# Designs tried in a protein design chat: VH-VL binders against Mitochondrial distribution and morphology protein 38 (MDM38). Part 35

Target 1, 223 residues: Mitochondrial distribution and morphology protein 38 (MDM38), of Saccharomyces cerevisiae (q08179r182to404)
Amino acid sequence: KLIEIRKKTSEFLHETLEESNLITYNTIENAEKKQKFLNFFRKLYSAKEGKIMTFQHDEISAIAQMFKNDSVLDNLSRPQLAAMSKFMSLRPFGNDNMLRYQIRSKLKDIMNDDKTIDYEGVESLSQEELYQACVSRGMKAYGVSKEDLVDNLKVWLELRLRQKIPSVLMVLSSTFTFGGLPKENYSKAFSPLAEKKETKSKYDDLLDLYYDGILQVLSSIPD
Short names: E, the ipSAE of ESMFold2; O, the ipSAE of OpenDDE; V2, 0.75 times the mean of E and O plus 0.25 times the DockQ between their complexes.

## First folded at step 17 (VH-VL; framework fv_necitumumab)

Design J1 (from G4 with heavy chain F104W, light chain R54L; at its last look DockQ between E and O 0.86; V2 from the best seeds 0.78)
Fold by ESMFold2, look of step 17:
Structure J1 (fold): chain C 223 residues (1-223), chain A 122 residues (1-122), chain B 107 residues (1-107)
Amino acid sequence: as target 1 above (223 residues)
Amino acid sequence: QVQLQESGPGLVKPSQTLSLTCTVSGGSISSGDYYWSWIRQPPGKGLEWIGYIYYRGTTDYNPSLKSRVTMSVDTSKNQFSLKVNSVTAADTAVYYCARDRITWKGYAFDYWGQGTLVTVSS
Amino acid sequence: EIVMTQSPATLSLSPGERATLSCRASQSVSDYLNWYQQKPGQAPRLLIYEASKLATGIPARFSGSGSGTDFTLTISSLEPEDFAVYYCQQRSSWPLTFGGGTKAEIK
């Protein structure tokens, strides 16, 4: 069953991600960006019990955009690539390069579909189309209301198309939104615009959750 | 010990190109920790940051000078260079090269060359 | 662009006195503020980075304080070799900018 496969692969990725060097600051050639990167991670790694660090959505997006999909995929071990493939409902056969190609090809197909959905509007999808779109992107879809599926897909489109979060980071973040955030969480995302609302929408809560997932991926990068 | 030394002509005529080279000794220019900068100081006045070059070629320049400035790096000679086009008397200054350290340990211009005076006059 | 303003322009003191130099930024630079010393005929030398951290090889009589927009360099007991011009420099935003300097001179 898909749910159990995704729970198992998410757990494996969470346990092993700290052992991967997804990126180092030595790949950042712009001085202002390098300083911003170092400031971000100095703040992120200073978080501990009793000292929660908060990050604005824009701040997280700027750092996430510094990651390169190919660099991230090249730094994943074969078991990690296989787990990611299974999470994405792919058959993980072949050598490491074949696994990376399959993942990139799937993400390209999803991006093209994202552009089509964004143009036509999420509301134009049938229940079955909406379910399939959410499942293919690593979201929980079984037993989820149509309203929640729409909000999840809208958050995905916002992050991928407008905030330009790299697609590999999006999938890794999905493992945290699907499998749950860790119990010991000393960092959180926020939006100043959403904090000024009298009542936060479900969409705003989902956006915060997904940015928290991105923070978890970034927290896994070794010092 | 790391040392930086500027070299180039001390006198340049108006409208010509000012060209300077900084030679780094006692350490390698090819490091992800460092950005190689030029800073100038008109006689008796303050300091103006011109820009930097990274050893792989990435640059950024002060907007006040960007249209007239280019920098280059030659890692085989452990050198980086500055060109300022279409100079005027306002470009008369002592020109310094400096190492900008950007690491987990902090951010600063930690080593400077001795400086070289470039005079722009007819 | 962030404008850095230093005061006083000139500070006349005797050896052994305490010197206090001010630096103000036109907008917050957090703690991304460095101090440099320039002796006559020499290149600038790093004294303080990150507002308050002493650079390697700098005597303990130098200290820095402040955050945001207002910063202070203090020399606890002025030595004759401390006669120089002092510059603050922000690195919160590019282009990097320096203050106009404070000249410390012997009375």
Scores: ipSAE 0.688, ipTM 0.913, lowest interface PAE 0.8, mean pLDDT 87
Fold by OpenDDE, look of step 17:
Structure J1 (fold): chain C 223 residues (1-223), chain A 122 residues (1-122), chain B 107 residues (1-107)
Amino acid sequence: as target 1 above (223 residues)
Amino acid sequence: QVQLQESGPGLVKPSQTLSLTCTVSGGSISSGDYYWSWIRQPPGKGLEWIGYIYYRGTTDYNPSLKSRVTMSVDTSKNQFSLKVNSVTAADTAVYYCARDRITWKGYAFDYWGQGTLVTVSS
Amino acid sequence: EIVMTQSPATLSLSPGERATLSCRASQSVSDYLNWYQQKPGQAPRLLIYEASKLATGIPARFSGSGSGTDFTLTISSLEPEDFAVYYCQQRSSWPLTFGGGTKAEIK
């Protein structure tokens, strides 16, 4: 039941994110950053139009870092906020501001937890702790091996703490990765330049998956 | 149509501060799409980008001039200004204000002032 | 900073002839290159932006091509009013930089 609810919630978010402006480029004041931002999204839109465009992880990270949790949450609709709350195992109640507050609070908790986990090491967590950590972050956790949970959480920590990806985008990205990106919805247009590392580790594959998820979130920003 | 006009003294003494103002008409400075820029051209030479100011006050300057340059913006007057400190003969140039467009449509200096000659002389 | 080099420094041609101006960047600037025309005693005027896009109000005889480090401005048939100095400008990185200019003069 929970998996189904999460799946439905994920689907809803995917369908409606295109209608929301997660960020306006006018909030960017620095000219160089603004131009980079516009270049990225021009490329992204070109890809949507059927041009084969490749995105590097560094490029995605650079753009993702321009987003702020508060700015993203401020631009989500009430249904989206409610969906996100559910996805984060929150009980949505109150007005939009209350929902945003709840989500922000939860994100802060996750952020603090990330630091603790990173300090102690992911391997120090019990299976139950790993499960809860993954669930709270919107990751698929049910039926997933301990090893895979560890890998997922490691990727999360890399992106969140090292690459400085905003937690709100990470959670939203997790919604895209939840249940596995249907192979079919990999718009062939977004070929992450998989660094042809000859021996892609499972970790690298997961990393690619998350970057794809982030890219999908970013692609949902309307023109 | 957007118009830019430079104003200020045409003569500045060495070691003094050069001060120029650009007045924008036919459009508002208070737009996120534009960066209000200064460019100079010494007599018989090429163009040098000095810097820009955003309507919210964000600036970026050419590293070659950063230590001596300050820009300001007055949205109420639809003006932006340039100050260059400790001027020398090397600062003698025609100074242009320009609008730098950074939008989905492209990136360019699409509107220029007529320029104003500033001569540094004792 | 990215150094922009224009060649030739001077181009002597007659009206009706084709003009080809070159601009080279010290490093790749992708397609973030603009061309400006400057007539004596006037401010520069935007001709081409993003290497090949014609600015508003510019005659079709002007065209831009190139990417990366090598760019070309072409005037298919020179008009008397086209005799001016032309500058390329990169927008790939800050600080923004201009080429030294090419002077198109009448033969």
Scores: ipSAE 0.827, ipTM 0.965, lowest interface PAE 0.5, mean pLDDT 90
ESMFold2 (binder alone), look of step 17: mean pLDDT 94; pTM 0.958

Design J2 (from G4 with heavy chain F104M; at its last look DockQ between E and O 0.73; V2 from the best seeds 0.73)
Fold by OpenDDE, look of step 17:
Structure J2 (fold): chain C 223 residues (1-223), chain A 122 residues (1-122), chain B 107 residues (1-107)
Amino acid sequence: as target 1 above (223 residues)
Amino acid sequence: QVQLQESGPGLVKPSQTLSLTCTVSGGSISSGDYYWSWIRQPPGKGLEWIGYIYYRGTTDYNPSLKSRVTMSVDTSKNQFSLKVNSVTAADTAVYYCARDRITMKGYAFDYWGQGTLVTVSS
Amino acid sequence: EIVMTQSPATLSLSPGERATLSCRASQSVSDYLNWYQQKPGQAPRLLIYEASKRATGIPARFSGSGSGTDFTLTISSLEPEDFAVYYCQQRSSWPLTFGGGTKAEIK
């Protein structure tokens, strides 16, 4: 039941994110950054139009870092906020500001937890702790092996702490990766240039998956 | 149609501060799409980008001039200004203000002032 | 900074002739290159942006091509009013830089 709810919530977010501006480019004041931002989105739009465009992980990260949790949350609609709350196992109540506050609080908790986990090591967590950690971050956890949970959480920590991807984008990205990127929605147009490392580890594949998720979130930003 | 007009003294003494103002008409400075720029051209020479100011006050200057240049913006007057400190004869130039468009449509200086000659002389 | 080099420095042609102006960047600027025209005593005017896009009101005889480090401005048939100085400008990186200019003069 919970999985189904999360799936439905994820689907709802996917459908409605296209209608929402996650960020206004006008918040970017530096000209160089703004141009970089616009170039990225021009490339995304071209990809949507059927042009084969490749995105590097560093490119995605650079753009993702321009987003702020507060800015993203401020641009989400009430239904989206409610959905996000549910996806994060929160009980949505109150007005929009209350919802945003709840989500922000939860994100802050996750951020603190990330630091702790990173310090102690992911391998130090019990299966139950891993499960809860993954669930709180919007990752698929039910029916997933301990090993896979560890890998997922490691990827999360890499992106969040090393690549400094905003937590709100990570959670939203998790909504895209929750059900497995439907093979069909791999618009062939968004081929992350997976570094052709000959021997891609399971970790690398997961990393690619999350970058794809982030890219999808970013691509949902309307013109 | 957007118009830019430079104003200020045409003569400045060495070691003094050059001060210019650009007045924008036909459009608002308070837009996220534009960066208000200064460009200069010494007599008979090419163009040098000095810097820009965003309507919220964010600036970036050419490293060659950064230590001597300050820009400001007055959104209420629809103006932005340039100050160059400790001027020398090398600062003699026609100074242009320009609008730098940074949008999905493209990136360019799409509107220019007519320019104002500033001569540094004792 | 990226250094922009224009050639030739002077181009002497007659009305009706084809003009080809070159601009080279010291490093790749992708397609973030603009062309400006400057007539004597006037401010520069935008001609081409992003290497090949013609600005509003610019005649079709003006065209831009190139990417990376090598760019070309072409005037298919020179009109008397086209005799001016032309500047290329990169905006791939800050600080923004201009070429030294090419003077198109009447033969």
Scores: ipSAE 0.833, ipTM 0.966, lowest interface PAE 0.5, mean pLDDT 91
Fold by ESMFold2, look of step 17:
Structure J2 (fold): chain C 223 residues (1-223), chain A 122 residues (1-122), chain B 107 residues (1-107)
Amino acid sequence: as target 1 above (223 residues)
Amino acid sequence: QVQLQESGPGLVKPSQTLSLTCTVSGGSISSGDYYWSWIRQPPGKGLEWIGYIYYRGTTDYNPSLKSRVTMSVDTSKNQFSLKVNSVTAADTAVYYCARDRITMKGYAFDYWGQGTLVTVSS
Amino acid sequence: EIVMTQSPATLSLSPGERATLSCRASQSVSDYLNWYQQKPGQAPRLLIYEASKRATGIPARFSGSGSGTDFTLTISSLEPEDFAVYYCQQRSSWPLTFGGGTKAEIK
């Protein structure tokens, strides 16, 4: 049932994100950040003109860090806020500001839990604890091995705690990575560039998948 | 056509504050496309970027000068200004103001003032 | 801070000759490299941005090439008005830095 709700809310968010104005480049006053923002989107729009482009993980992270949770939430419509709440296993109620508060409160709880898990070590969690941690973060957890749950959570911790990807973008990106499904329907004009290794672990594959989800969210920003 | 013009004292005593103003004509300083920079050139030497100001007040300065530099902007006069505190002979240079274009079409100092020589001497 | 090194320091040539000016960055600046021309007693003038794109009004005899750390400004056939100092400038990271310049002089 949870899977069904997440599929429906993910589809709605995917269909409506292009209408969102998460930020505009007129908001950026620092020249170095402005240039990095424009570099990224010039590259992105070149890909839309027929070039195949790849993006480094640190490039994607730098752009993602420019978004503030409150700014992103302020630019989502009530139907989008409700869909996001349902994806996060919350019951939406009240006006738009109450929905934003509920989402922020849940994200705060997840962040506190992230810090605890990182301190204790992901491998120290029981299978039930791993299951609950992954489910609460919008990850596929039903029928998933303990090893895969560990890798999923390690990717989340890397992006959230070390790469400082904003929590709202992490959740929006989860809608693209939910269930680990193939991305045939996403744009092929651009992709993340992972560290290249002779043998690529499941962790590395998951990291690429999540960065691609972040790219899909960022590609929805109007020019 | 946009033009930039530096103004200020050409002679400053050591330990005092160098103060310059750039007046922009033929265009507005109040634009998200542009950053307003100061660049200096000691006689016979190369160019050193000092810093910029954005029309809403955001600044960034070369770390080599940051402790001694402030900039300000007056959008009503279409002007921006540089102050360099505690000057020494090493601050003797031609000072240029310049417009830094940062847009989807590219990044460059596209317009420069004519420059003004500031000499730091007894 | 990215250090920009230009060579040669001085280039002595006659009108009609081809000039080749080098600029090297201490680390990759991708293609975020500009070239400026400065005539005696004048402010710098933008020639090339993004390594190879000519600014408005710049004659076709000026061309830029390179990426990463090594860049070249080429003047295919020197005119008398081209004898000046040329500066490269990176804008990959702040602080923005300029090369030391190459002076093109008449033999």
Scores: ipSAE 0.633, ipTM 0.908, lowest interface PAE 0.8, mean pLDDT 85
ESMFold2 (binder alone), look of step 17: mean pLDDT 94; pTM 0.957

Design J3 (from G4 with light chain S52K; at its last look DockQ between E and O 0.75; V2 from the best seeds 0.76)
Fold by OpenDDE, look of step 18:
Structure J3 (fold): chain C 223 residues (1-223), chain A 122 residues (1-122), chain B 107 residues (1-107)
Amino acid sequence: as target 1 above (223 residues)
Amino acid sequence: QVQLQESGPGLVKPSQTLSLTCTVSGGSISSGDYYWSWIRQPPGKGLEWIGYIYYRGTTDYNPSLKSRVTMSVDTSKNQFSLKVNSVTAADTAVYYCARDRITFKGYAFDYWGQGTLVTVSS
Amino acid sequence: EIVMTQSPATLSLSPGERATLSCRASQSVSDYLNWYQQKPGQAPRLLIYEAKKRATGIPARFSGSGSGTDFTLTISSLEPEDFAVYYCQQRSSWPLTFGGGTKAEIK
């Protein structure tokens, strides 16, 4: 049931992100950033056309940083807001503005919690705390070992705090990363270039998975 | 068709401020696809990018001129302007305004003014 | 800033001949290179953008090639009106920079 909800949520979010990306584009005023943004999406479009394109993590991060939580939220439809609310374990009630407010509030809480966790250390959390932290961020937590939960949160904190990826994109990316959504056939056309580490750790794999998720979110821009 | 036209004094004294205006016709300055740029060319020399202004007022200048250059935009008049402070003989050049297109179609200065010669002389 | 170097400084050719102009960047600019033509007393005109894309209204005899640091503008058969100064321009990074130009002159 939860997997189905995540799948549906992911599908709804996929359609909505297209409009959000357009809004983000219109907010970019710096010419260099504009050009970088356009180049990135041109590359994505090429990938959709069947060209094999590779993306570096730093490239993905740079583009992701151009997005703002408020801008993304403002462009979500009611069904999308409702789905996102459910995904975040919120009760979807009220009008669109109320839903946006609730989501925004939750995101702020997560952002503050991230700072706290980062300061205290992920390893200092109890299993229950880890579980709740992962659930609130849209991660798979049920049936996941404590060790894996720790790794998941470490990756989250790296992307959110070090790479400064917006929380809204992180939550959306979690749906692709953990929701078991079949990678659309087009997803094979673009992949993040894994840092050539001689020994790939489980952490590194998870990091790569998140970047893939972010790419999928960003690729939802209509042709 | 988009047209750009430079206007301003052709003679400026040393240490004074050079002031030019570019008037755009056949299209609106208020577009997110374009960056309104100034480029200069000293007599018999190559081209130097001075800077750009976005219709919302965002600017970026060549570091070589940043301390002396100010650009402004007037969307109501469909104009943008260049000021260069403390001019010297080295600032003698033909000054061009140009439209810098930054879209999915490509990136280039696609429209140029005819240019205006500004001579710095005592 | 990225330094653009054009060669030769002057190219003397006759109408009907093939012209090859070179532009080199001090660092990679990918395919973010433009070519402009400037005739005496006129503003520069866009010829080629993004290394190989011909601008609207530009004759087919003009072509661009290259990527990274080395670029070439080719005029397959020179027309009398093609004798002008040609500039390359990078837009991979700011500040935007131009080459020193190549003057195509009639032999």
Scores: ipSAE 0.848, ipTM 0.968, lowest interface PAE 0.5, mean pLDDT 90
Fold by ESMFold2, look of step 17:
Structure J3 (fold): chain C 223 residues (1-223), chain A 122 residues (1-122), chain B 107 residues (1-107)
Amino acid sequence: as target 1 above (223 residues)
Amino acid sequence: QVQLQESGPGLVKPSQTLSLTCTVSGGSISSGDYYWSWIRQPPGKGLEWIGYIYYRGTTDYNPSLKSRVTMSVDTSKNQFSLKVNSVTAADTAVYYCARDRITFKGYAFDYWGQGTLVTVSS
Amino acid sequence: EIVMTQSPATLSLSPGERATLSCRASQSVSDYLNWYQQKPGQAPRLLIYEAKKRATGIPARFSGSGSGTDFTLTISSLEPEDFAVYYCQQRSSWPLTFGGGTKAEIK
């Protein structure tokens, strides 16, 4: 049931995200950051159908860090807020402001939990704690090995705590990693450090996947 | 047509504060597309970027001058200003104000003032 | 800080000749390199942005090439009004920096 709700809400968000101006370059006041933003989106929008543009993880992180949770939430419609709430296993209730409050409160709880898990170590979680941590973050957890759940959660912690990807973007990107990336994926994330390894770990593959999800959110923003 | 015009004293004594104002006409200073910059050129020498101000007040300064420089903007007068504290003869230069365009169409100083010579002398 | 080095310092040519001006960056600036022209007693004027794109109103005889660290401004056939000082300027990283200039003068 949860899987079906997440698939339906992910599809709705993917179809409607372009209606929302999650960020414009006019909100960026630092000139160097403004130029970096514009460079990124000029590259992204210049992609041709069938041509894959590649982006380093740190490029994607730098752009993602320019987003602010409150600004993004203020620009989502009531149906989008409801879909996001349902994806996060919240029951949408009340007006737009109440939905934004519920989402912000959930994101705050997840962030506090992220800090605790990171301090204690992912391996210290019981099987049930690990399962619930992954499910609450929008990850597929049913029928997934303990080792895979650990790797997924470690990637989440890396992105959220070390790369400082905003919580709202993490949730939106989860709709792409949970519901599947578009068939014709015009952009691809990579890490030069991971490409040096003789054999890439499962963690490195997951990191690429999650950055691809973030890239898909950014690709959905209208020009 | 956008025009920029520098104004301020042409002679400043050592240790005093150099103060210049740039007046923008033919366009608004209040735009997300533009950064308002100061660039100087000592006589017979090249160009040095001093810094910029955004119409909402955000600034960034060349590290070589950062400790002595402040900029301000007055959107109601369509003006932005430069102050350089504790000047010496090394601050003698032609001072230009310039508009820095940062848009999807490209990045450049597309409009410059005529420049004003400021001489630091006893 | 990225240091921009221009050569030659002075280029002595006659009208009608082809001018080639070099600009080298101490680190890659990708394509974020602009060229400005400064005539005596005047402010600089934008010629080329993004290494190769002519600014509005700039004649086709001006062209830019290069990427990364090595850039060239070419004036295919010099006109009398082209004898001026030319500056390259990087905007890959802050602080923004200019080259020392190349003076094009009549032989």
Scores: ipSAE 0.726, ipTM 0.925, lowest interface PAE 0.7, mean pLDDT 88
ESMFold2 (binder alone), look of step 17: mean pLDDT 94; pTM 0.955
OpenDDE, look of step 17: ipSAE 0.834; ipTM 0.966
ESMFold2, look of step 18: ipSAE 0.676; ipTM 0.905
ESMFold2 (binder alone), look of step 18: mean pLDDT 93; pTM 0.952

